# Ledger of designs, part 18: VH-VL binders against Rho GTPase-activating protein 19 (ARHGAP19)

Target 1, 207 residues: Rho GTPase-activating protein 19 (ARHGAP19), of Gallus gallus (Chicken) (q5f3g0r98to304)
Amino acid sequence: MSLKRKEKGVVFGSPLTEEGIAQVSQLIEYLHKNLRAEGLFRVPGNSIRQQILKDALNSGTDIDLDSGEFHSNDVATLLKMFLGELPEPLLTHKHFHAHLKIADLTLFDEKGNKTSTPDKERQIEALQLLFLILPAPNRSLLKLLLDLLYQTAKKQDKNKMSAHNLALMFAPHILWPRNVTANDLQENITKLNNGVTFMIKHSQKLF
Below, E stands for the ipSAE of ESMFold2; O stands for the ipSAE of OpenDDE; V2 stands for 0.75 times the mean of E and O plus 0.25 times the DockQ between their complexes.

## First folded at step 7 (VH-VL; framework fv_zagotenemab)

Design w4 (from y3 with light chain T97E L101Y; at its last look DockQ between E and O 0.63; V2 from the best seeds 0.00; counts 0 for: pae E 8.5 > 2)
Fold by ESMFold2, look of step 7:
Structure w4 (fold): chain C 207 residues (1-207), chain A 118 residues (1-118), chain B 112 residues (1-112)
Amino acid sequence: as target 1 above (207 residues)
Amino acid sequence: EVQLVQSGAEVKKPGESLKISCKGSGYSFTSYWIEWVRQMPGKGLEWMGEIYPDDSDTKYEKNFKGQVTISADKSISTAYLQWSSLKASDTAMYYCARQEWDYYFDYWGQGTLVTVSS
Amino acid sequence: EIVLTQSPGTLSLSPGERATLSCRSSQSLVYSEGNTYLHWYQQKPGQAPRLLIYEVSNRFSGIPDRFSGSGSGTDFTLTISRLEPEDFAVYYCMQGEHYPYTFGGGTKVEIK
């Protein structure tokens, strides 16, 4: 799939726009054709080839991702880089603590006591609401991303990437607090990973 | 409303071929696995295999590999289970089911009864 | 291959009684992603199976609260707190953790 020429401007590190989504969508479309790559999103790509792709996306230069010149790991790493370099996380700073609370929603037993069992229906409803109030560009890209990760996890037998493994790779690139400290990260990382795992597994219901 | 509608009952003789169908509606057909489950008369449930309709990727339980063919036509949202040469031991009820991605089967077809007798 | 053993094979009870159905796994079902993929299905005579409980204890949409699931490791239980006439059926547990997916042999709940 060739990247379409765009007006000169930096797409990496800039606020998310329709143009940025169009560029990233080409990466996502390519990755959909390469879901069987072992260790996809976990194994890093080559830094030189990644820089070539990054420069091409920023300048709008045509690149044929299907040419065989690039490895799927190059494209996968670039997708993570794009998400992590956004000025604000894809899921937004505003909703950081809401995601922590949603990850803690559990069923109650017959006596009304909280259990350790996730309350899938309540989590889905809460995420649907959060996603509806995301900025439109964020919601659009999130849908594309979660569908890609969902489909990657469905081929776990071939690529060796579970939904949980994918969440570990992507959570730090799509959701972080305004001021990250070692204590805050340590105390919340499990909840964040579980929340992203849930989003991947149930992505078809969230949009 | 998610639905899986299977083709009607079949009465066959040993050695005949057969292809039964499972049509999905009310959801994105290519985004979910379709499972096939056998229930022999008076017996429990046996997983036979599955297909991912988007790319026709298939898996078979070891005893069914080579005994049946699982396929799909995503343009008409339909999965198939096929025998090239039926045996009397193939007499059973055959269900299709959709796998929701928590590794459980959330929606089931009504079943197709296949009777193979001389 | 994971073998699921259900007991009893047949449970003869009257409406209003409590039913307790057991499912034992040949190996521990490990919490690899925070969930255990052990599920329960109901099959009434002449009908397709329907999902009752997913991931040990979550009731599927539309399932009455008299159905509950519990357990961990190798030992899992389906409980019907007060049997209704429509609950007389065969119940199957299933594991979705590892290929091949496997079902228990079933427990038939019938009228005494």
Scores: ipSAE 0.012, ipTM 0.553, lowest interface PAE 8.5, mean pLDDT 86
Fold by OpenDDE, look of step 7:
Structure w4 (fold): chain C 207 residues (1-207), chain A 118 residues (1-118), chain B 112 residues (1-112)
Amino acid sequence: as target 1 above (207 residues)
Amino acid sequence: EVQLVQSGAEVKKPGESLKISCKGSGYSFTSYWIEWVRQMPGKGLEWMGEIYPDDSDTKYEKNFKGQVTISADKSISTAYLQWSSLKASDTAMYYCARQEWDYYFDYWGQGTLVTVSS
Amino acid sequence: EIVLTQSPGTLSLSPGERATLSCRSSQSLVYSEGNTYLHWYQQKPGQAPRLLIYEVSNRFSGIPDRFSGSGSGTDFTLTISRLEPEDFAVYYCMQGEHYPYTFGGGTKVEIK
C-alpha cells in the first residue's frame, strides 16, 4: 500500500512516523521496479545524488525518481541510510534479546528436546508474535522492507544479492542496538544475520 | 489456502496450437516462481521451465526451449504453457506447481492432460 | 545436468513393513550456505505429485511422521517406517540446487 501523505518535515534522523513511512515508500516502490542492478544495497550510489534525494525527502519536495537522474544504487543506499539513521532500530531495542533467543529456541521441540535442525514453523510463529507487538509504524515499514528484500533476493541471479548478503547489509540497521560495535556483538552476529536471512526468505508468511 | 487450478483436458491434432493455463490463489502470485512439469504416459516427471510472474522472467530446460512458450498474466494470477504446433509426442500430463523459497514445489495443480492424435 | 538415480525401481512390500528408498545424485547437492536442496514427492495413480519431504529431512505440512528423510552429499534416503495401504505409490526425488531442476526416475512401492 502506497502511503501518499506528503507533509513537510525532517525525515532522516527522526523517530519513525507515518509521514516518514510515506516518504520512504516512494523509494521502496521505485526499487521494486529496479531490482536488477548488480550489488544492489551493497554498491554505494553517488553521494551528491543521494544528498539531493535526502534533502528533497526531508523538505517534502516532490521527487521524480523516474526522471533518469537517479540510479537504483542511489535510491537503495539512501533507503539503507534512512534505516540506519533511525534513533531506534526498526525491530526496536525492546525486542533485541527476543530475536537472539528465537534462533536458540527453535532448536527445541515442543517437549523441550534439542533437535538437529531448527523448526522453521516454530520460528515463523515466534516472529509473527514478535511482529504483532511492534509499534504499528515499525511493523508497517518492516513489512514493506522485507517484501522488497525478498523480491531482491529472488533476483539474485542478476543482482548477485542473496538473502544472506542482504541480511548482512541490513541487520546492523534494523536489528542491532544503537551505539554498539561489531565487537560488542561478536558472539551474536551470526545468529542475528541468520535471523534476518530467515525473515527475508519467509517474509511472505510473517505478516 | 494456496491453490493452483489448471485448465481442462485437451484433445488436439498434430499441427494445431494450444495454450493451457494455471491459476494461482490464496497467496501472492507475483512473489513465487511457477513451474511446469511434463509427465508422459507411464513415465516420470520432467521439468520444463519456470516463470516469475512479477516481471515474467522465464527459464527453460534446454529440450523445451523453443518448443514451448511459458508466460503469465499477473493481473489475473495465471500462468500459461503454449505450443505453436503440437506433435503426437507432446501427448502427456502437464502440471504447474509453485516453487517455495528453498526450491521445492510445495503446491501442484491437478494437471492438464493433452492428447495429440491424428 | 544433475542426474538423480533412484533405487530400487520397484519395491514390493506388505502393509506394516518398512520401506527404504534410495536417491543418489551425480554430484553434491550441498549449497554454499549449508542447505541441501533434495526433496521427495509422492504420486498416487491418477493424481498430481505431492510434496513429502523438503531439504532432505523436513516433513511438509500434513505429512505423517512415518515418513522420514535422511542423507547428505550425494546419498539420500526416504523411509516409511510402517507402510499404510495409502502409501503404495510412486516416489520421486528432486534436486533444486542447479538448473535444470531434475527428478529421479522414481520408485514404485507396490503391494506384495
Scores: ipSAE 0.191, ipTM 0.744, lowest interface PAE 3.1, mean pLDDT 92
ESMFold2 (binder alone), look of step 7: mean pLDDT 93; pTM 0.945

Design w5 (from y3 with heavy chain K59R, light chain S32D E55S; at its last look DockQ between E and O 0.55; V2 from the best seeds 0.00; counts 0 for: pae O 2.3 > 2)
Fold by ESMFold2, look of step 7:
Structure w5 (fold): chain C 207 residues (1-207), chain A 118 residues (1-118), chain B 112 residues (1-112)
Amino acid sequence: as target 1 above (207 residues)
Amino acid sequence: EVQLVQSGAEVKKPGESLKISCKGSGYSFTSYWIEWVRQMPGKGLEWMGEIYPDDSDTRYEKNFKGQVTISADKSISTAYLQWSSLKASDTAMYYCARQEWDYYFDYWGQGTLVTVSS
Amino acid sequence: EIVLTQSPGTLSLSPGERATLSCRSSQSLVYDEGNTYLHWYQQKPGQAPRLLIYSVSNRFSGIPDRFSGSGSGTDFTLTISRLEPEDFAVYYCMQGTHYPLTFGGGTKVEIK
């Protein structure tokens, strides 16, 4: 079944395909070479350069990002924009509440009472299962994204972007409810941010 | 599961070169900083520097910069510490360790004893 | 450069006794949002150090619950509630908040 779209361009605002992933992978590859940029993913890019890049991606052309034409902030902003403009979030509407529940998994004490200590082993197992159920394009792009964010956070002393900072920037772009309102997102945003932080920090174990 | 295995003890003379190794297994080697720590005989622990094997990004403590070279070969999951010309004062135990989130060292190699004497 | 001062230099105790080890930092070790990167390691003769406690109070996997950490800002404590024979070793604090990474001078816990 085909849903009508109001989005412009072939890649942006369209359902995720292998072709779309190939185009976006150019952005991700570039960003892997630019992890030392201070404030990467937090500092916005230049709107004119972003539009040039967006138009090139929508036409399906290869882009020479190494030419010096674009700054890392342009590319980083465009990656977030691509994810947020997908018709369905990368992590899918179906699993929104599962992610909230996983973020609440904690250990139990000797008396059998729930503690505040996260149950990392169970959270990893639950996320592994959720990721296996994702559509193949979503899982592939998610792996590329989480690998990028992991490597960015490993350079946080230089770029000033911790896993938590990156989660703040990305959570609203990859996971939202089917009937989203600003209040629903705000009520759950801390839990979603903690969940995405966990995904970034443990991404090597999730695939 | 996670292991860091270092090369064996070395007995060298002043002026000789040396390259000791630290091989990681049981995890994604390229995705963790590898630390080098010196312990002189009867002394405490000294952080020497680190490398990120994915891109060979390297940092040195000021007193070790220019005195040693830290490198990695990610194709064989191995980090290295090397001297172009050893001094008697380089006699020490050398550890590699893996940096986890929050900058703690969760797994350590067994150590490589380097003895430099005439 | 951050200096970590451990005291006492030596603790002479018997098995079953409580050990309290201090680590004082020359500067605050608070990084962000309440994160404090002060860690504790144990080293026995002829062995590599092993991680006990990370980020002030978090026990590393497999570490017995008789080991606990506490403190904030510049002052930190490692406590061993009841010493076992295998606990007689040297204990180091380490900070990861500021580069260069630095260790304390160590506290030797020895049998009386």
Scores: ipSAE 0.649, ipTM 0.846, lowest interface PAE 1.6, mean pLDDT 89
Fold by OpenDDE, look of step 7:
Structure w5 (fold): chain C 207 residues (1-207), chain A 118 residues (1-118), chain B 112 residues (1-112)
Amino acid sequence: as target 1 above (207 residues)
Amino acid sequence: EVQLVQSGAEVKKPGESLKISCKGSGYSFTSYWIEWVRQMPGKGLEWMGEIYPDDSDTRYEKNFKGQVTISADKSISTAYLQWSSLKASDTAMYYCARQEWDYYFDYWGQGTLVTVSS
Amino acid sequence: EIVLTQSPGTLSLSPGERATLSCRSSQSLVYDEGNTYLHWYQQKPGQAPRLLIYSVSNRFSGIPDRFSGSGSGTDFTLTISRLEPEDFAVYYCMQGTHYPLTFGGGTKVEIK
């Protein structure tokens, strides 16, 4: 019985797998150690270096991120690219409308009255529930990602990346439906960005 | 449950060194700023400074800069406030607190009373 | 630094009465996409401060609904709709909008 060699490679553009998460985790771990770069996740890396990394990940080749060959912007951009190339956003197509509803519902109190400020506790609870029904791989990667973005935002004095800035960078990849343009979502863009901002800020309480 | 537990009361003489502690539990210690607040007898609250335990990034209020040292040991989820040479004017209650994202202090230690007298 | 001025210094009231406490800032506390980081704490004698209200008007977990916060820009108010015996304490406002972080001088709510 030929033990099918578990393909060790992450394939960009393929559905999310546990193996893929394991490889992407290497990028996340590296970034956790290198969060001080100005404009992290905003400033693009070198396209050639990114391609080298991408090819290595796709082929399952061992990567030494600590060799000095790669810059934090290369790794950060590659992570975004990976998320953007998923067949569906990390939060899935299925739950897109749920996220929109959460944003609206949190503006109402328990009695159904409109409030001036969103109820943070209710929003946290709603997101906790929503994340429980995500596919396991998606939830796992989301946790890792939000933790990374949380830590990045905590160092905004150095890297100049606020939670909001990060949300602007990542919301199109992790929350927006595929094959939609910004114009298609114009009315909801602010809501979606605020939602991701909230997720980043409160990431430590969501899982 | 989130808790901050501080070290016990201290009685010292002028010129002595002191290090008091604040231990966090029930949350990710490295993910929240720890704040130190002074309260002199019968007076109000004064912000002294803060530390981010993950990388030990530290900020001080200008009057406390150089007067005290804030540090942390993330391996044991503990923050510290220390003096190299105490003064009588350092007599006060000292609180540690956890800072949430919106810069409010949601959980406080029970306080450490420091008495400096000849 | 931002100076927070609380008034009155002392408020003498009876149980059941309404308490209104003021906190004024030397500068606007609006920051970061319109957020305002003004918070209220309660401190009883011999105890650590306790968070009551965060971000102007949000009650912290476990805080009774008789406590409410309001205000904008430079003027903020803490209201206790009906004073309970346990509400007699010192109340502090704090701003987290600008460093250094600063507290108000406090308002003592005492029994008349």
Scores: ipSAE 0.226, ipTM 0.755, lowest interface PAE 2.3, mean pLDDT 92
ESMFold2 (binder alone), look of step 7: mean pLDDT 94; pTM 0.956

Design w6 (from y3 with light chain N35D S61R; at its last look DockQ between E and O 0.29; V2 from the best seeds 0.53)
Fold by OpenDDE, look of step 7:
Structure w6 (fold): chain C 207 residues (1-207), chain A 118 residues (1-118), chain B 112 residues (1-112)
Amino acid sequence: as target 1 above (207 residues)
Amino acid sequence: EVQLVQSGAEVKKPGESLKISCKGSGYSFTSYWIEWVRQMPGKGLEWMGEIYPDDSDTKYEKNFKGQVTISADKSISTAYLQWSSLKASDTAMYYCARQEWDYYFDYWGQGTLVTVSS
Amino acid sequence: EIVLTQSPGTLSLSPGERATLSCRSSQSLVYSEGDTYLHWYQQKPGQAPRLLIYEVSNRFRGIPDRFSGSGSGTDFTLTISRLEPEDFAVYYCMQGTHYPLTFGGGTKVEIK
């Protein structure tokens, strides 16, 4: 009876699993304690250290992030890399158009008249509903991620990363369809970035 | 449900110290700024300062800086406003409020009336 | 600091009438990203302030549609389309664009 070796490792580039989320959670937890670095999630870490971390995660090897061997930029970059290497964006391919529509629909009042500013309450409600229909692993990781980005943005005086800046960094990984270029999305980039910015700012109300 | 509950009314004499409290519930206390607002009798609202409970980052309006101390204990989801030495001019209603991301105060405490008289 | 001037100081009206309240800022309240952090509060006697409108024109949860906000830059307006008896109160504008945060002097809406 071949004891199926429980593959303990999160494999970058593989579909999102609960086990994978558990492993990525340690990165998120570490980052929550280290949000003061200037340009966090923007400034790249050391490629060698990142590879070491990646290999450890893939192999299921225990990582001591508090050893001092790794910098917050290493961990932050690795988290982005993980999200970027998912087969589909965290918000899934299925809901991409829904996110675009939310941006447009929130510009209308209850009577169907176009407004100059989006209805933020409606946008929150729409996102709440949309997140309910996400796969459970995706929703779980999204919550963790948005909480992290929310806290990061709250410390923007120190790390210089606003919600908008963070959205620019993460939107390609968590919202953009795979195998598309910025040119392909040029007309929608602003909407998408604003959408993610909104998610970060209002993350505490979305779940 | 988000709630801010403040400590009860205070009657003090000039020169006495005072610490009033504001307890938050129904939300992540460490994720929102807590604001303190003064309202003197028959007057308008005055922003005093704010605190971020997660790291106790604090900001004061210039007229209140050094006059009061804003603090927080995140372990019990409570913010504080304190005076080392009260003056008669400190007689007022004091409100705490939660600040949302876009800098509006969406939830308010019920207020604490502070009366300072000889 | 940014000074918010509200006018009129007192507005005497009857139920069913339209109320128009003004808030003027000494400086532009437009933030770098284009957002404008001008908000309106209602305060009834003996009560804490209540949020009505945030960011110029957004009604807060549970606020009736008879309340509306408008404006840009330095000039803002709160409108109550048809005054209800419960709407007689003091109204404050507040800006969150620049520190220190500041309130207007308030407009008292009273029964004529």
Scores: ipSAE 0.555, ipTM 0.849, lowest interface PAE 1.0, mean pLDDT 93
Fold by ESMFold2, look of step 7:
Structure w6 (fold): chain C 207 residues (1-207), chain A 118 residues (1-118), chain B 112 residues (1-112)
Amino acid sequence: as target 1 above (207 residues)
Amino acid sequence: EVQLVQSGAEVKKPGESLKISCKGSGYSFTSYWIEWVRQMPGKGLEWMGEIYPDDSDTKYEKNFKGQVTISADKSISTAYLQWSSLKASDTAMYYCARQEWDYYFDYWGQGTLVTVSS
Amino acid sequence: EIVLTQSPGTLSLSPGERATLSCRSSQSLVYSEGDTYLHWYQQKPGQAPRLLIYEVSNRFRGIPDRFSGSGSGTDFTLTISRLEPEDFAVYYCMQGTHYPLTFGGGTKVEIK
């Protein structure tokens, strides 16, 4: 005789649903109240406490994140883990190369020559369009995530996390190609990180 | 168009109080730090402090802490710099500025000249 | 606290000449990987400052390409490749890596 068991998480490792977003939103809400933690999203949490949180979210058990039982780094690491465990990246495989192209949009000088200066207005317009064609659950969670990261970066005097640092921590969890080689990642990682940095800095204009 | 409009010039005597204003428009006022910068006559620029209007999180340079008060009223998109008791040494031009990102100030108010003399 | 030392104090040049302005920091201005918060502003008489260059070398939108910034760590340079009449002004560097935020003393670029 055996006990019934779950083979994988109802929320973690599963396609993104409204219920999954509701559960993950608890983490995001908590983090909005804990933006002063130094190294937030960079310093890892405790793996045992993280597993307890993960199990509670998957079971639907109410959990009091403000109980003092958990550190903000536990919650921050779990949010990254949730995003990285999605069957497909939040920004989708389909749009991987579009993000590379958007990161390369630059201003033209008066002679009509391409410069090295980013074209902020064109990048915003391109991202607005790209976000409109994301699946609705992806777009909703992306907004919640980018709003959180925007506010985290605005408090960098306390938490020491710039928008660029946050992009380094989050880009691999929200955007990766379908077929990955070491050369593909190395050649494109700077553009991907710059693109996520831009998304964070301009998030309020992107939705 | 992003714009920061400051209150007009002030002529005061030592010991008087003063509150000058900086009104932001053309952007989400609560989403950016507002900086205050002093420029003494014929001198350079000095950072005084800053406020994040969304939650009134405020930071001061050490020599201005306790000498001025920085505040904001987000319902009218306005930041303030206030003295409870002016000194002659407070005579200066005072600028507000918006911090876009990375601690750079992308838009500046026109300045408020404060003259304190007997 | 970070002291930014600008040199020279005054730079007397003619239109068309190249201007090189120095800003030296008492400590490294590297904040983190990829972040160095050293910025340049221009101030004309009777006007508020305006942003020229952010984070060492990035021209702000609308700034002509004759303005360029360079440097690393503690030593930074603003270069104006060919002075135009509108470029005669005072230039300030500023750092945001360490609180309190501090400005350099300024370099006045004036017509010879």
Scores: ipSAE 0.677, ipTM 0.853, lowest interface PAE 1.5, mean pLDDT 89
ESMFold2 (binder alone), look of step 7: mean pLDDT 93; pTM 0.949

## First folded at step 8 (VH-VL; framework fv_zagotenemab)

Design v1 (from w3 with light chain Y35W; at its last look DockQ between E and O 0.63; V2 from the best seeds 0.00; counts 0 for: pae E 2.2 > 2)
Fold by ESMFold2, look of step 8:
Structure v1 (fold): chain C 207 residues (1-207), chain A 118 residues (1-118), chain B 112 residues (1-112)
Amino acid sequence: as target 1 above (207 residues)
Amino acid sequence: EVQLVQSGAEVKKPGESLKISCKGSGYSFTSYWIEWVRQMPGKGLEWMGEIYPDDSDTKYEKNFKGQVTISADKSISTAYLQWSSLKASDTAMYYCARQEWDYYFDYWGQGTLVTVSS
Amino acid sequence: EIVLTQSPGTLSLSPGERATLSCRSSQSLLHSEGWTYLHWYQQKPGQAPRLLIYEVSNRFSGIPDRFSGSGSGTDFTLTISRLEPEDFAVYYCMQGTHYPLTFGGGTKVEIK
């Protein structure tokens, strides 16, 4: 059973609700059926079709995503747009620096020098804790998102989207600090991308 | 704990059919590629192909394509390797393995010895 | 198809000695993403292979620190710093950079 809104409301740009998750889940379900599309999440959709779809979702209008009217790139772009337009990032402002520190948990070589190789067990444990203390709607959507990105990356021989490429596309849409400067963003972007890459690759162990 | 358990050894005659199994446990079976690897007596390891159990997406090494069938039943977390008509040259140990990421195989089944002789 | 050539074919050593195993690829294994998908497996007699090293130099969980990997491009090395009795086995390299996935021919490390 579908529950339609009686009142028009803005779903994009609003705090995350069960209703918003239900709408985004429809996008995610559609994308699961289109994982073989080359460049999924990297190739932009059509801006006019994206606005049409966005307006329909905000108004509660039924749209058959399987109708052929929209491309998978339209839906993929809209998913990124929804996440980036949340008033607070999906991973929350509170945990921004925790994610930077987790991404920096790396192994040491035989000479005792820090490497770029993730300390897998320590990062998994830390992320499990952070995800458990997320607000329940955020955790639910994050699981759906990471499951989608995991499955997309598992098909990279077809769609050409590695976990790293997906992290580049999604990290700025799910995690940012409350008060960022251009220097702070550039200084931390590699760690953020590495952290999201790790989340995608190990999502099966994080929930 | 991640575990791959394969079906038992088989002794067959040329022309007979065979389906051997690999059952995964301790992880989300549908979320990892399952690999098949042949080892002929006294020889090295040969990649045969792989399957993604979620949607049965399958890839074969060229010399095995058309010679075997790789399949999966995700409802019972089991992958299969199947011959419609065995040859003596199919005598080998067959392993299944799980691909974690970056194309490495982190867990292996114990192997199924297939002996085909007249 | 990528050919991996392992040398030597057989390495006869005593416990406590250092073992150095070579794997040479017919083409560079550096993926366009910047990673090198070269992995090492150990196979003891009558047993399934097990993963030792992934992505050239990363030790898999539970693998003793006497095992290490190195190399780049086409030339790779597995080193066992001090052989233990349980290390006498066949060692295979494998590449995942290009389909089909391929294994080297193996290096048998045997007791002298």
Scores: ipSAE 0.524, ipTM 0.807, lowest interface PAE 2.2, mean pLDDT 89
Fold by OpenDDE, look of step 8:
Structure v1 (fold): chain C 207 residues (1-207), chain A 118 residues (1-118), chain B 112 residues (1-112)
Amino acid sequence: as target 1 above (207 residues)
Amino acid sequence: EVQLVQSGAEVKKPGESLKISCKGSGYSFTSYWIEWVRQMPGKGLEWMGEIYPDDSDTKYEKNFKGQVTISADKSISTAYLQWSSLKASDTAMYYCARQEWDYYFDYWGQGTLVTVSS
Amino acid sequence: EIVLTQSPGTLSLSPGERATLSCRSSQSLLHSEGWTYLHWYQQKPGQAPRLLIYEVSNRFSGIPDRFSGSGSGTDFTLTISRLEPEDFAVYYCMQGTHYPLTFGGGTKVEIK
């Protein structure tokens, strides 16, 4: 079924708005029905088809994603592109350091000393709280995205995209500051990627 | 609160068919694998298989493949385990459980005792 | 399939004593992504199993701190620092690193 939404156009590269989320939601809903493609979000779609879709979204033109004109990889790549073109990561620049700290939450031993074992329960709680203070549009889109990635990863036997793989694809767009390179983050890259992996895996508990 | 509630105890004869149920509540039923575990009398736990209710993707342990059928009805948040023809050796407690992402079973049903005897 | 061997088969102890349960895997349970999916369950007579520890050392919600898990690779341990009367049960380890999922044979902790 074609997801036809008569919402205002979304402009790639512009700040996130409720209208923008409504448009992007069409892509997300489509993808929820098409998660079997191997390498979804990794394998690039057709650039021409992506551009057509992008232009339609920017102009607010009606999109028929079920027409057969577009492949799931086109839609997936476009969604990733949209996130990447946001002025700041979905989790915003403001909370970047908080996420680093959350990733460092570990269990304590009987003596009260910090261990090397991650405290997943505290991490979940911390993320829950952090997500409550996100801007409303960011939080909304984050929920939709993480749900999508969660479901995608649940089908990893088919699409070969684990939560970790998906995190590698999306972490730069979700969490990384825009003005930094992988080299700048260096030792934190693994931590951040694991953080996003964690968010995907536990997404059903975070909102 | 997350809960799995299983159907009641069954007493059957060899050759009879049986379908037992596991109903989930308190969570998104379609977002978690449901596991089936057998425990024969006085024995340990045996993983039988699993189902993802959203699309009914199913995996079986090799010894149970073809011996049982795992299914789900997501509209009523229920998973099923069924036999077409029971054997005396099927006498056991059967548990359903929810699988978390990291492959642990965090919530369990109360179990369904199946007794197959002539 | 991965075989989990638990030892001892039976552990007879008194309340207040320390219990140490072993679970050995036929192969490493370290997943390629870096996590180890070894879990511990408790089962009391006439009850369903209950999750105690997940991923080697994480206590599940509501589990007392007297329960702890440790280990890596192929060797894992569940420790009960001070046995309470309600702790006398059968304990199972389970691995989720490789399919098929498998359980250990269980260790029965019984009252001496």
Scores: ipSAE 0.624, ipTM 0.865, lowest interface PAE 1.0, mean pLDDT 93
ESMFold2 (binder alone), look of step 8: mean pLDDT 93; pTM 0.950

